# Miniprotein binders against D-amino-acid oxidase (daao-1), part 1

No score or structure here was measured in a lab: all are predicted.

Target 1, 310 residues: D-amino-acid oxidase (daao-1), of Caenorhabditis briggsae (a8xj44)
Amino acid sequence: IQERIPDSVVTIIAEKFSPNTTSDVAAGLIEPYLCDDDVDRVISWTKSTIQRIQEYMNEGNPGAESQEQSGYWLQSVKSVPKWLEVMKNVKILTGNELKMVAKRPEHKFGIFYTTWYLEPTPYIKWESDKFLKNGGKIKNSKIQKIEDVEKEFGLFDVILNCTGIGARHLIGDNEVFPTRGQILKVKCPSVKHFFIDDQFYALLNDTTITLGGTADRHQWDRTINPKISEKIFQENCKNIPSLRSAQVISSHVDLRPSRVTVRLEAEPDSKVIHNNGHGGSGITLHWGCALECVELVKKVLAGKPGISKI
Positions, changes and structure headers below are counted from each chain's first letter, unless a header gives other numbers.
F, E and O stand for the ipSAE by ESMFold2-Fast, ESMFold2 and OpenDDE, each averaged over both directions (binder to target, target to binder). V2 = 0.75 x the mean of E and O + 0.25 x the DockQ between their complexes.
[cut] stands for letters that were removed.
The coordinates of atoms that the task and the answers printed are left out; those that the model quotes come from them. Centres of patches stay.

## First folded at step 2 (miniprotein; from FD4 with R21E)

Design F01
Fold by ESMFold2-Fast, scan of step 2:
Structure F01 (fold): chain B 310 residues (1-310), chain A 80 residues (1-80)
Amino acid sequence: as target 1 above (310 residues)
Amino acid sequence: GEYTLRFEIPDNPEVMLELFERMYEVAEKLGATLEIEFRNGVMTVRVRLPSDEETAREFLKRMEEIAKELGLKVEVEIKE
């Protein structure tokens, strides 16, 4: 918004900020999954995020030679989703290649590809610093109802609801629900490829590997379960045997904001625009969704409220 | 030799899956290496063969047969 609408004054109001958000827990691998049914829209959003990563590499993280990683996706039920068109070096594994990487009887099909990634916490800091430097405001507050925003902070021309799981009670969106995710962060420098199967994954970060996991729909418990951490570690070691020598750093759990379909739309005859329900794809879709929010803001300001393609 | 095949991405994911399976079966039998890229509704397949001309002709013939059987259009570009 700030960069694309001249003379805009933007205020972010939130109860939590990085490094204490759901986004900070995410591995940051760029991969659309568990998203809404508009595949072309998801692909478009993802391409925009990749473009933003190029800008980040040039301005925010100049020490990084590349924000790319390659790896394997092994499946029990064959699937070749259209979003692979975004990825590089896509290869369906031949019988002999599959045999070399498969570690379980259920690893019946495999895809090798190259994608992008972000370290969430430093990336969010880069975006936040840029926002503040350009005159943006941040206010820490817990809002119970969206109607209370203008009561507490004064009038706005547009209100963007990006409250994630909070949208359920803040605006009564009953389609929003949590997906509980528990992960481990480990150090194992010998692992050079990501590995994903039907349930578990090992995703590379700059100095650590994110091992997962769980995606428990409609679960509200934020407490780390040690048995789940042990299972995540042991199951990933089965897929990548060298992980047995890994140094375990930390365990994390958070509630991902899910919805059957992403809600990206302006309310009719209202100044409110919704951007919610990204679940585990928040980072993958973030920049594309942000750009589409800009277009919805422009339509609201022009007196022509837009609709989302959700 | 090096060859480029272009397919319009099929709307039906089952057709896409069958296309991949059959292409890789042929590639494995003939010693070909495939690099696949998806862009703008088009699947581009770059093929490298341990080339004699006979193997290349057999590969291209098999690809055209697969495309026809799956109801797909394929464009072939030979880099000479």
Scores: ipSAE 0.000, ipTM 0.298, lowest interface PAE 15.9, mean pLDDT 72

## First folded at step 4 (miniprotein; from S01 with K73P)

Design S15
Amino acid sequence: GEYTLRFEIPDNPEVMMELFWRLIEVADKLGAVLTIEYRNGVMTIRVRLPSDEETAREFLKRLEEIAKELGLPIEVEIKE
ESMFold2 (binder alone), alone request of step 4: mean pLDDT 68; pTM 0.587

## First folded at step 7 (miniprotein)

Design C01 (from S13 with T35E)
Fold by ESMFold2-Fast, scan of step 7:
Structure C01 (fold): chain B 310 residues (1-310), chain A 80 residues (1-80)
Amino acid sequence: as target 1 above (310 residues)
Amino acid sequence: GEYTLRFEIPDNPEVMMELFWRMIEVADKLGAVLEIEYRNGVMTVRVRFDSEEAAREFLKRMEEIAKELGLKVEVEIKEK
């Protein structure tokens, strides 16, 4: 919004900042996961995010670490989702290729592909730097109701609700619910491909590998369960035997802001625009959703009282 | 009272972000209400505290951070 709407003054109001946000826990691999059922919307948003990442890579941008990454997705029941069309080097594994990588009886079908990733924490810091340098304002505060924003901070022309799981309480959006995820971060530099199956995944970051995982719908517990961490580690070692030598760094639990469909819309007769419910795809969808938010902001501004309409 | 801190920041994203994140961490621990803005090479921080003791601790820590990062900081106190 700041970059695409001239003369805008943008204020970010949040209770928590990086590295203590849901986004900081994400592995940063670009692909749809636990999100919207509108395939065409998701594909469009993902394409936009990939374009932005490609621009950053081409500019040699320190602080927005990103790169291409290839790997395997093994399945018990064949699925070739349409979103694979945005990926590179997509290959359905032949019987011999599948035999080489399969580690479980349920690994019956396999896809190899190349996607992008970014490191969430340095990326968020890089975006924050850009935001502040361009005159953006940041306020640390906990808001109980969205109507309290203007009562406490003064009038805004548009309010963007990007509160994720908080939307359930802030605006009473009961379609928002948590999907509890527990992950383990390890170091194993010899692993060069991501590996995903029906239940577990190993996703590569610059210095660590994110091992998962769990996806417990409607669960609010943020406490790490050590037995789950041990199971995640042992099960991923079965899929990638070289992980047996990995150095375990940390365990994390976060609540993914799930919703049946992503809510990206302006409220009728309101200055409020919603951008939430991205589930496990917050990073994958971020730039596409941000661009669509810019268009929604323009429409809300055009529809304000006192503006001539056709 | 209300305080305004002004940090003269070189055009170095790493130094600016290091200051920003350390400041957020200290503010969170001390219950400070912050407004942060960067303009013309200066990071301006308006901070309000309920406790004078917390305010002194925050200002002391900010001065220490500025010294560690090699930055100049100017403090302005509003007396009403």
Scores: ipSAE 0.012, ipTM 0.501, lowest interface PAE 7.9, mean pLDDT 72

Design D01 (from A2 with I24F)
Fold by ESMFold2-Fast, scan of step 7:
Structure D01 (fold): chain B 310 residues (1-310), chain A 80 residues (1-80)
Amino acid sequence: as target 1 above (310 residues)
Amino acid sequence: GEYTLRFEIPDNPWVMMELFWRMFYVADKLGAVLTIEYRNGVMTVRVRFDSEEAAREFLKRMEEIAKELGLKVEVEIKEK
């Protein structure tokens, strides 16, 4: 909004900020996961996010905390989803190539490809730095109802609801539900490729690997289950034997904000625009969804008289 | 009351990001409400607290963070 609407004044209001957000525990690999079935929307949003990540990389992030990453996706039932067109170096594995990487009877089909990753925490800080340097304002506050925003902070021309799982309570969106995911963070520098199959995954970050996983729909339990962590570790070791030497760092539980379809729309006869329900693809879709929000903001503003700021 | 901190930020994005991270961590622990703005190389942080003890702890932590990051910080307490 700030980059695309030059005279705007933008304020971000949130109860928590990095490093205490759900996004900070994400692996950061760019790949659609537990998200919208509208493939064309997902592809469009993902392409935009990749362009933003390329900008992040090109500006010389001092941490070198974003890069291209290659790996394997092995399947029991062949699936070549259209969103793979966004990825680089996509290759269907030949019988001999599959045999070299397959570790289970159910690894019957394989795809090799290159995507992008980012470390979520430094990336969010980079975006925040740009936001503040361009005149943006950041406020922390606990908001119980969306109408309380204007009561506490003054009038806005447009309000963007990006509350994720909180949308269920803040605006009564009953289609929003959690998908519980438990993951394990380990260190194993010898592993150089991501590895994904039907149930488990190992996704590479700068100094750690995110091992998963679970995806339990409609589950609210935030408690770490040690038996699940052990299973995630042991099962990933079967796929990547080098992980047996890994140093285990921590376990995490994340409640991903799921919805049957992503809600990206202006509320009728209201200044509220919704942007939530991204499931496990929050990072993958973020910039594309943000750009589409800009167009919705422009439409809302076109219907409003006056000198108001956003 | 409202407290205002001004940090002189060098032309180094890493330092801004580290300051931002550490400030929000401390604010969350102390129940502080922050408003952050940046202009002309200066980050202005306006802070509101529910208690004097929390205010004193926050200011002490901010001075420590500024020293660790090699930053100059100016603290202003406005009582009209």
Scores: ipSAE 0.012, ipTM 0.502, lowest interface PAE 9.0, mean pLDDT 71

Design D02 (from A2 with I24M L34I)
Fold by ESMFold2-Fast, scan of step 7:
Structure D02 (fold): chain B 310 residues (1-310), chain A 80 residues (1-80)
Amino acid sequence: as target 1 above (310 residues)
Amino acid sequence: GEYTLRFEIPDNPWVMMELFWRMMYVADKLGAVITIEYRNGVMTVRVRFDSEEAAREFLKRMEEIAKELGLKVEVEIKEK
């Protein structure tokens, strides 16, 4: 918003900021996951995010020179979604190639491709630095109701609701629900490709691998289940046998903010704009959704009556 | 109590990011309510605490961070 709307004063209010967020431990692989079936919107948003990553790579941040990785997606039932057109080096595996990488009877179809990724913590630092240097204001606070924002912080021309799962209680959006995901972080430098199948995944970060996973809709439990961590590890070892020697670092639970469709819209006759329901695709969609929010903000501001209308 | 810290940010492009990162880590750990603004080479941090012990620990940590990053910091205490 501040980059696209001159003279804007932007305040971000959140309970938690990096390094204390679930985003700091997420695998930052650019790939639509548990988000929305409006494929054209998802593709458009993802393309914008990739452009932002290219800016990040080109500004000389140490370690950000190459935010790309390649890997395998093995399936029991063939699916070639349209969003693959955004990816590089997309190749459907031949029978012989599939046999070399398949580790389970249900690995019947395979796709190889190259995508982008973000190391979440340094990327969030980069965005936060730009936000603050452009005059942005940051405040940590837990809000009970969206109506309380102006009571506590003063009047705003526009309020952008990016509260994820919090939207359920903050504004009563009952279509928002959690998809519980448990992951395991390991170190295994010899693994150089991501590996995804119908149930499990191994996604590469700069120094660790994120192993998953679970996707339990409507589950609110934030407690780590050690049996789930053990299963995630053992099942990923079947797909990538060299993981048997991996160093286990940590387990995490993520409540992905899911919704039947992504909600990116202005409330009628209100100063509130919603940007929620990205599911497991928060990072994948973030910049595209942010750009669309800018256009919604402009429309809300243009609809406000001037003093001359009195 | 309410405290205002002002950091003079040098021409190093990464110092502000590192300061922000470390500050937010400490603020979360100590239950601080923090507001951050940047203007004209100065990062202004306004902090509120429920506990005076937490406030003292936060200020001590901020002085340590400033020293480690080679930054000049001014601290202003607002009574009440």
Scores: ipSAE 0.014, ipTM 0.559, lowest interface PAE 6.9, mean pLDDT 73

Design D03 (from A2 with M16F)
Fold by ESMFold2-Fast, scan of step 7:
Structure D03 (fold): chain B 310 residues (1-310), chain A 80 residues (1-80)
Amino acid sequence: as target 1 above (310 residues)
Amino acid sequence: GEYTLRFEIPDNPWVFMELFWRMIYVADKLGAVLTIEYRNGVMTVRVRFDSEEAAREFLKRMEEIAKELGLKVEVEIKEK
């Protein structure tokens, strides 16, 4: 918003900040996962995020200069989704190539590709630093209802609702629901490629590997289940045998803010704009969704609160 | 009460972010409400507390953090 609307004064109001957010735990691989069914929207948003990552690679702190990784996606039922068009070095594996990496009877089809990734913590710090240096304000507070924002903090021209799973309670959006995901963080320097199949994944970060996973829809339980951690570890070891020598660092549970469709829209006759329901693709979609929010902000400021009032 | 702290920060993104995250951590622990702004190499932090004891602890921690990071901090207290 600041970069696209130079006269804007932007305030972020949040109860928790990094490193205590769900994003600090996420793997950060750029790939649509548990997100919107509108493929063209997802592709557009993903392309925008990739452009932002290129800016981060050029301007970020030491360690940001290389944000690409390659790996394998093995499938039981062939799927070549349109979003692969944004990836690099996409290759459908031949029978011999598939045979070399397949570890299960259900690994019947394989795709190799190169994508981008983000380390959530240093990336969020880079964005926050940029936001504050450009005159942005951050307020630490607990918001009980969206209507209370102006009562506590004064008047705003536009209110951007990015509360994720909180949208269910804060604004009564009953289409928002949790998808419980349990992951395991390990260290295994010998693993150089990501590996994804129908049920499990191993995604590379700078110094750790994120092993998953579960995707339990409508589950609110934040308690780590040790049996699930053991299963995630053992199953990923079947796909990547060298993981058996891995150092286990930690287990985490995230409640991914899911919705059948991403809600990116202005409320009719309101100053509120919603940006929720990104599921497991929050990082993949973030910058594209932010740019679309800028267009919605411009329409609200012009007295035209979105297309629904044509 | 309300308090204002001003930190003079060198042109070093790592020092800036380290101060920022440590302030947020202490504020969360003490139940303080922060408003943070950054202009012309100065980070201004406006702090609101429900407890004078928590306010004193926060100011003490901020001075310690500034010393550890080699930063100058100016404190302006608006009591009540």
Scores: ipSAE 0.013, ipTM 0.523, lowest interface PAE 7.2, mean pLDDT 70

Design D05 (from A2 with W21Y I24W)
Fold by ESMFold2-Fast, scan of step 7:
Structure D05 (fold): chain B 310 residues (1-310), chain A 80 residues (1-80)
Amino acid sequence: as target 1 above (310 residues)
Amino acid sequence: GEYTLRFEIPDNPWVMMELFYRMWYVADKLGAVLTIEYRNGVMTVRVRFDSEEAAREFLKRMEEIAKELGLKVEVEIKEK
């Protein structure tokens, strides 16, 4: 909003900031996962995020192409989704190529491709720096209900609700629910490719590999289960045998903010715009969704001429 | 009490980012409420504390961080 709407004054209100947020433990691979069924919408948002990553690579000094990784997606039932058109170096594996990487009877079809990724903590720092440098304001506060925002901070022309799982209580959006995911972070420098199959994944970060996974719908429990960590490790070792020599670093639990469809809409006759329910694709969709929010803000502002009833 | 700190930030995004995150880390530990604005090369931080002890610790840490990052910081105390 700040970059696209001249003379805007933007304030971010949050209880916690990086590196103490759930987003700091995300893997950051750019790939639709547990996403909205509107394929064209998802592709559009993903393309915008990739453009932002290219800006980050050029301006944020992570290094040229250091935010790209290649790997394998092996499937029990053949699927070549349209969003692969966004990816680089897409190759359907031949029978011989598949045999070299397949480790399970259910690995019957394979795709190799190159995508982008974001290391969450340094990326969030880069975005925060740009926000503050361009005149943005940040306020630390615990907001119980969306109505409390203007009571505490004064009047705003538009309020963007980007609260994720918090949207359930802040605005009563009962379609928002957690999908509990447990992951394991390891170090294994010899692993150079990501590996994804129907149930498990190994995703590369700058110095670690994120191993998953679980996706337990409607579960709120933040307690790490050691047996789940052991299973994640052992199952990923079957897919990538070199992981048996990995150094285990830590286990984490993430409550992904799920919803049947992403909610990206202006509330009728209100100054509130919603941007939530991204599930496992928060990083993948974030910049595209942010750009669409800009258009919604413009529409809300255009609907408030001097005669508007507030 | 309410305090206002002003940091003169060089045209170096890494210094501003480092200051921002170190400041938030200290504030979170001390239960401080921050409002941060950046204009014309100056980062203005308005801070509220529930205790004078927490305020002293925060100001001490800000002075140390400014010294480590080679920054000049100006502190203004409002009588509230």
Scores: ipSAE 0.000, ipTM 0.303, lowest interface PAE 16.4, mean pLDDT 73

Design D06 (from A2 with F20W W21M)
Fold by ESMFold2-Fast, scan of step 7:
Structure D06 (fold): chain B 310 residues (1-310), chain A 80 residues (1-80)
Amino acid sequence: as target 1 above (310 residues)
Amino acid sequence: GEYTLRFEIPDNPWVMMELWMRMIYVADKLGAVLTIEYRNGVMTVRVRFDSEEAAREFLKRMEEIAKELGLKVEVEIKEK
């Protein structure tokens, strides 16, 4: 909004900021995961995010590491989703190629492709720093209801609800629910490709590898389960034997803000715009959704709120 | 009461990011509400507290953080 609407004054209000958010726990691989069923929306949003990442790469990654990353997606049941059209070097593995990388009986079909990634924590810090330098304001607060925002902080022309899982309580959106994900971060420099199958994944970060995973719908428990961490590690070692020598760094749990359909829309006759329900694809969809929010803000300011799907 | 802190930020984005992140963390722990703004090389932080003890602890930690980052902080107290 700040970049696209001149003379705007933007305030970010949140209870927690990086590095203590669910986005900081997520791996930065650009790939739709646990998100909207509207394939064309997802593709459009993902393309915008990829373009933004490419711009950061072309500037030399001034504040956040970003890069192309290649790897394997092995499946028990063949699936070639349309969103693969935005990826590079997409190749269906031949029988011999599949045999070289398959580690389980259920690895019956394989796709090799190149996508992008960015480090979530440095990226969030970089964007926040730019936001602040360009005149933005940051406020911490534990807001209970969205109606309380203006009572506590003064009047706004537009309110963007980007609260994720908090939307359930803050605006009473009962369609928002958690998908509990537990991950393990390890260090293993010899692994150079991501590896994803039906149940587990190893996603490369700048200096660590994110091993997953779990995706427990409607689970609110934030407590780390050591048995789950051990299972994640052992199962990923079957897929990538080199991981047996990895240095285990930490375990994390996050509650991914899930919703059957991403809610990106302005409320009729209201100054409130919603941008939540991205599930496990928050980073993948972030820039595309942000650009669409800018258009919704313009419509609200003109006194005619719009819908995200226009 | 309300407190206003001002930091002159060097031309080093990392120091600025480290400063405001630590400030928010401390504020959250102490139940303080703050607003952070940046203009022309100066970071202005406005802080609202419910207790004098929380305010004193916050200011002490801000001075410690500023010292660790090689920055000087100016404090302005507004009554009520």
Scores: ipSAE 0.013, ipTM 0.510, lowest interface PAE 8.7, mean pLDDT 72

Design D12 (from A2 with E37I R39D)
Fold by ESMFold2-Fast, scan of step 7:
Structure D12 (fold): chain B 310 residues (1-310), chain A 80 residues (1-80)
Amino acid sequence: as target 1 above (310 residues)
Amino acid sequence: GEYTLRFEIPDNPWVMMELFWRMIYVADKLGAVLTIIYDNGVMTVRVRFDSEEAAREFLKRMEEIAKELGLKVEVEIKEK
């Protein structure tokens, strides 16, 4: 909004900020995950995010030669989703290649590809730094209902609801629900490729590997379950045997803001625009969704009271 | 009451964000509401508190953080 709408004054109001958000725990691999939305929308949003990553590499992360990683996706039931067209170096594994990487009877089909990734915390820092330097304002505050925003902070031309799980109680969006995810972070420098199958994944970050995982729909429990961490570690070691020598760093739980479809829309006859329900794809979809929000803001502003309707 | 703090931020992008995160953490613990604006190397923080005790603790923590990060902080008190 700030970059695309001249003379805009933008205020971010949130209870918590990076590095204390659930987004900071995410692995940051760019690919659709736990998002049931229209595939063409997802592809479009993902392409926009990849373009933003190019800007980040050039402006916000000097010295990083690449925000890319390659790896394997092994499947029990063959699936070649359309969003793979966004990825680089996509290769369906031949029988011999599959035999070399398969570690389980259910690894019956395999895809190798290259995608992008972000370290969430430094990336969020870069975006926040740009926001503040361009005149943006930040307020920390707990908001009980969306109508309380203007009662407490004064009138706004547009209100963007990006509250994730909070959308359930803040606006009564009953389609929003948590998908509980537990992960384990380890160090194992010898692992150079990500590995994903039907149940488990090992995703590379700059100095750690994120091992997962769980996706427990409608679960609100933020408590780490040690037995789940043990299972995640042992099962990923079956897929990547060198992980047996890994240094275990920490376990984390997050509640992914799930919804059957991403809600990216303006409320009829309202100044409120919703941007929620990204599930496990928050980082993958973020910039594309932000750009679409800009278009919605422009339409709301064009239709505001005080502008000729005819 | 309301307090205004001004931090002169050096040309080190990491320092601004570290200061921001620490401020938010302290504000959350003390029930303070912050408004943060950054302009031309200066981060201006307006702080609203319900109690003078919380305000004093916040200012003490901000002085400690500024010292740890090698920053200069100026404090102005305003009555509302």
Scores: ipSAE 0.000, ipTM 0.398, lowest interface PAE 11.8, mean pLDDT 71

Design D13 (from A2 with A32G V33T)
Fold by ESMFold2-Fast, scan of step 7:
Structure D13 (fold): chain B 310 residues (1-310), chain A 80 residues (1-80)
Amino acid sequence: as target 1 above (310 residues)
Amino acid sequence: GEYTLRFEIPDNPWVMMELFWRMIYVADKLGGTLTIEYRNGVMTVRVRFDSEEAAREFLKRMEEIAKELGLKVEVEIKEK
């Protein structure tokens, strides 16, 4: 909003900031996961995010210049989703190539591709730095209801609701629900490709690998289950035998803010705009959704379309 | 009690971010609420604590962080 709307004053209000957010737990791989069913919207938003990542690669800290990784997606039932058109070096594996990487009877079809990724914590710090340098304000506060924002912080021309799971309680959006995910972080420098199948995944970060996973719909429990961590590790070791020698670093649980469709819309007769329900694709969709929010802000500021004084 | 701190920030973005994240961490641990804004090389932090003991600890930690990062900090205390 700052970069697209001149003279804007933007304040971010949140209870928690990086490194203690759900986004900090995410692996950062650019790939649609547990998100919107509108494929064309998802593709459009993802393309915008990739463009932002290219800016980060040029301006970021040492290491940011290499935000790409390649790997394998093995499937029991063939699926070649349209969003693969965004990825690089997409290749359907031949029978012999599949045999070299398949580790389970259910690995019947395989795709190799290259995508982008972000380390969430340093990326969020980069965005926050730009935000503050451009005159943005950041406030730490816990908000119980969206109506309380202006009571506590003064009047705003527009309020953007980016609260994720909180949207269910803050504005009564009953279509928002959690998808509980537990992951394991390990170190294994010899693993050079990501590996995804129907149930499990190993995604590369700069110095660690994120192993998953679970996707428990409508589950609110934030407690780590050690048996689930052990299962995630053992199952990923079947897919990538080198992981047997990995150093286990930590386990994490996150509640992914799920919704059948991403809610990206202006509230009727209100100054509130919603941007939530990104599920497991928060990082994948973030910049595209942000750009669309800018257009909604402009419309709210220009007044309500379709109202005539005749 | 409400406190306003002003830090003169060099043209090094990583110093600014290091200060920002360390302040957030300390404020969260001590139960403070804060507002941060940046203008013309100065980061202005307004912080409120319900406990005077927590406020004193926060200010002490901010002075230590400023020294470690080589920054100058000005503190303004608003009574009430």
Scores: ipSAE 0.000, ipTM 0.462, lowest interface PAE 10.8, mean pLDDT 72

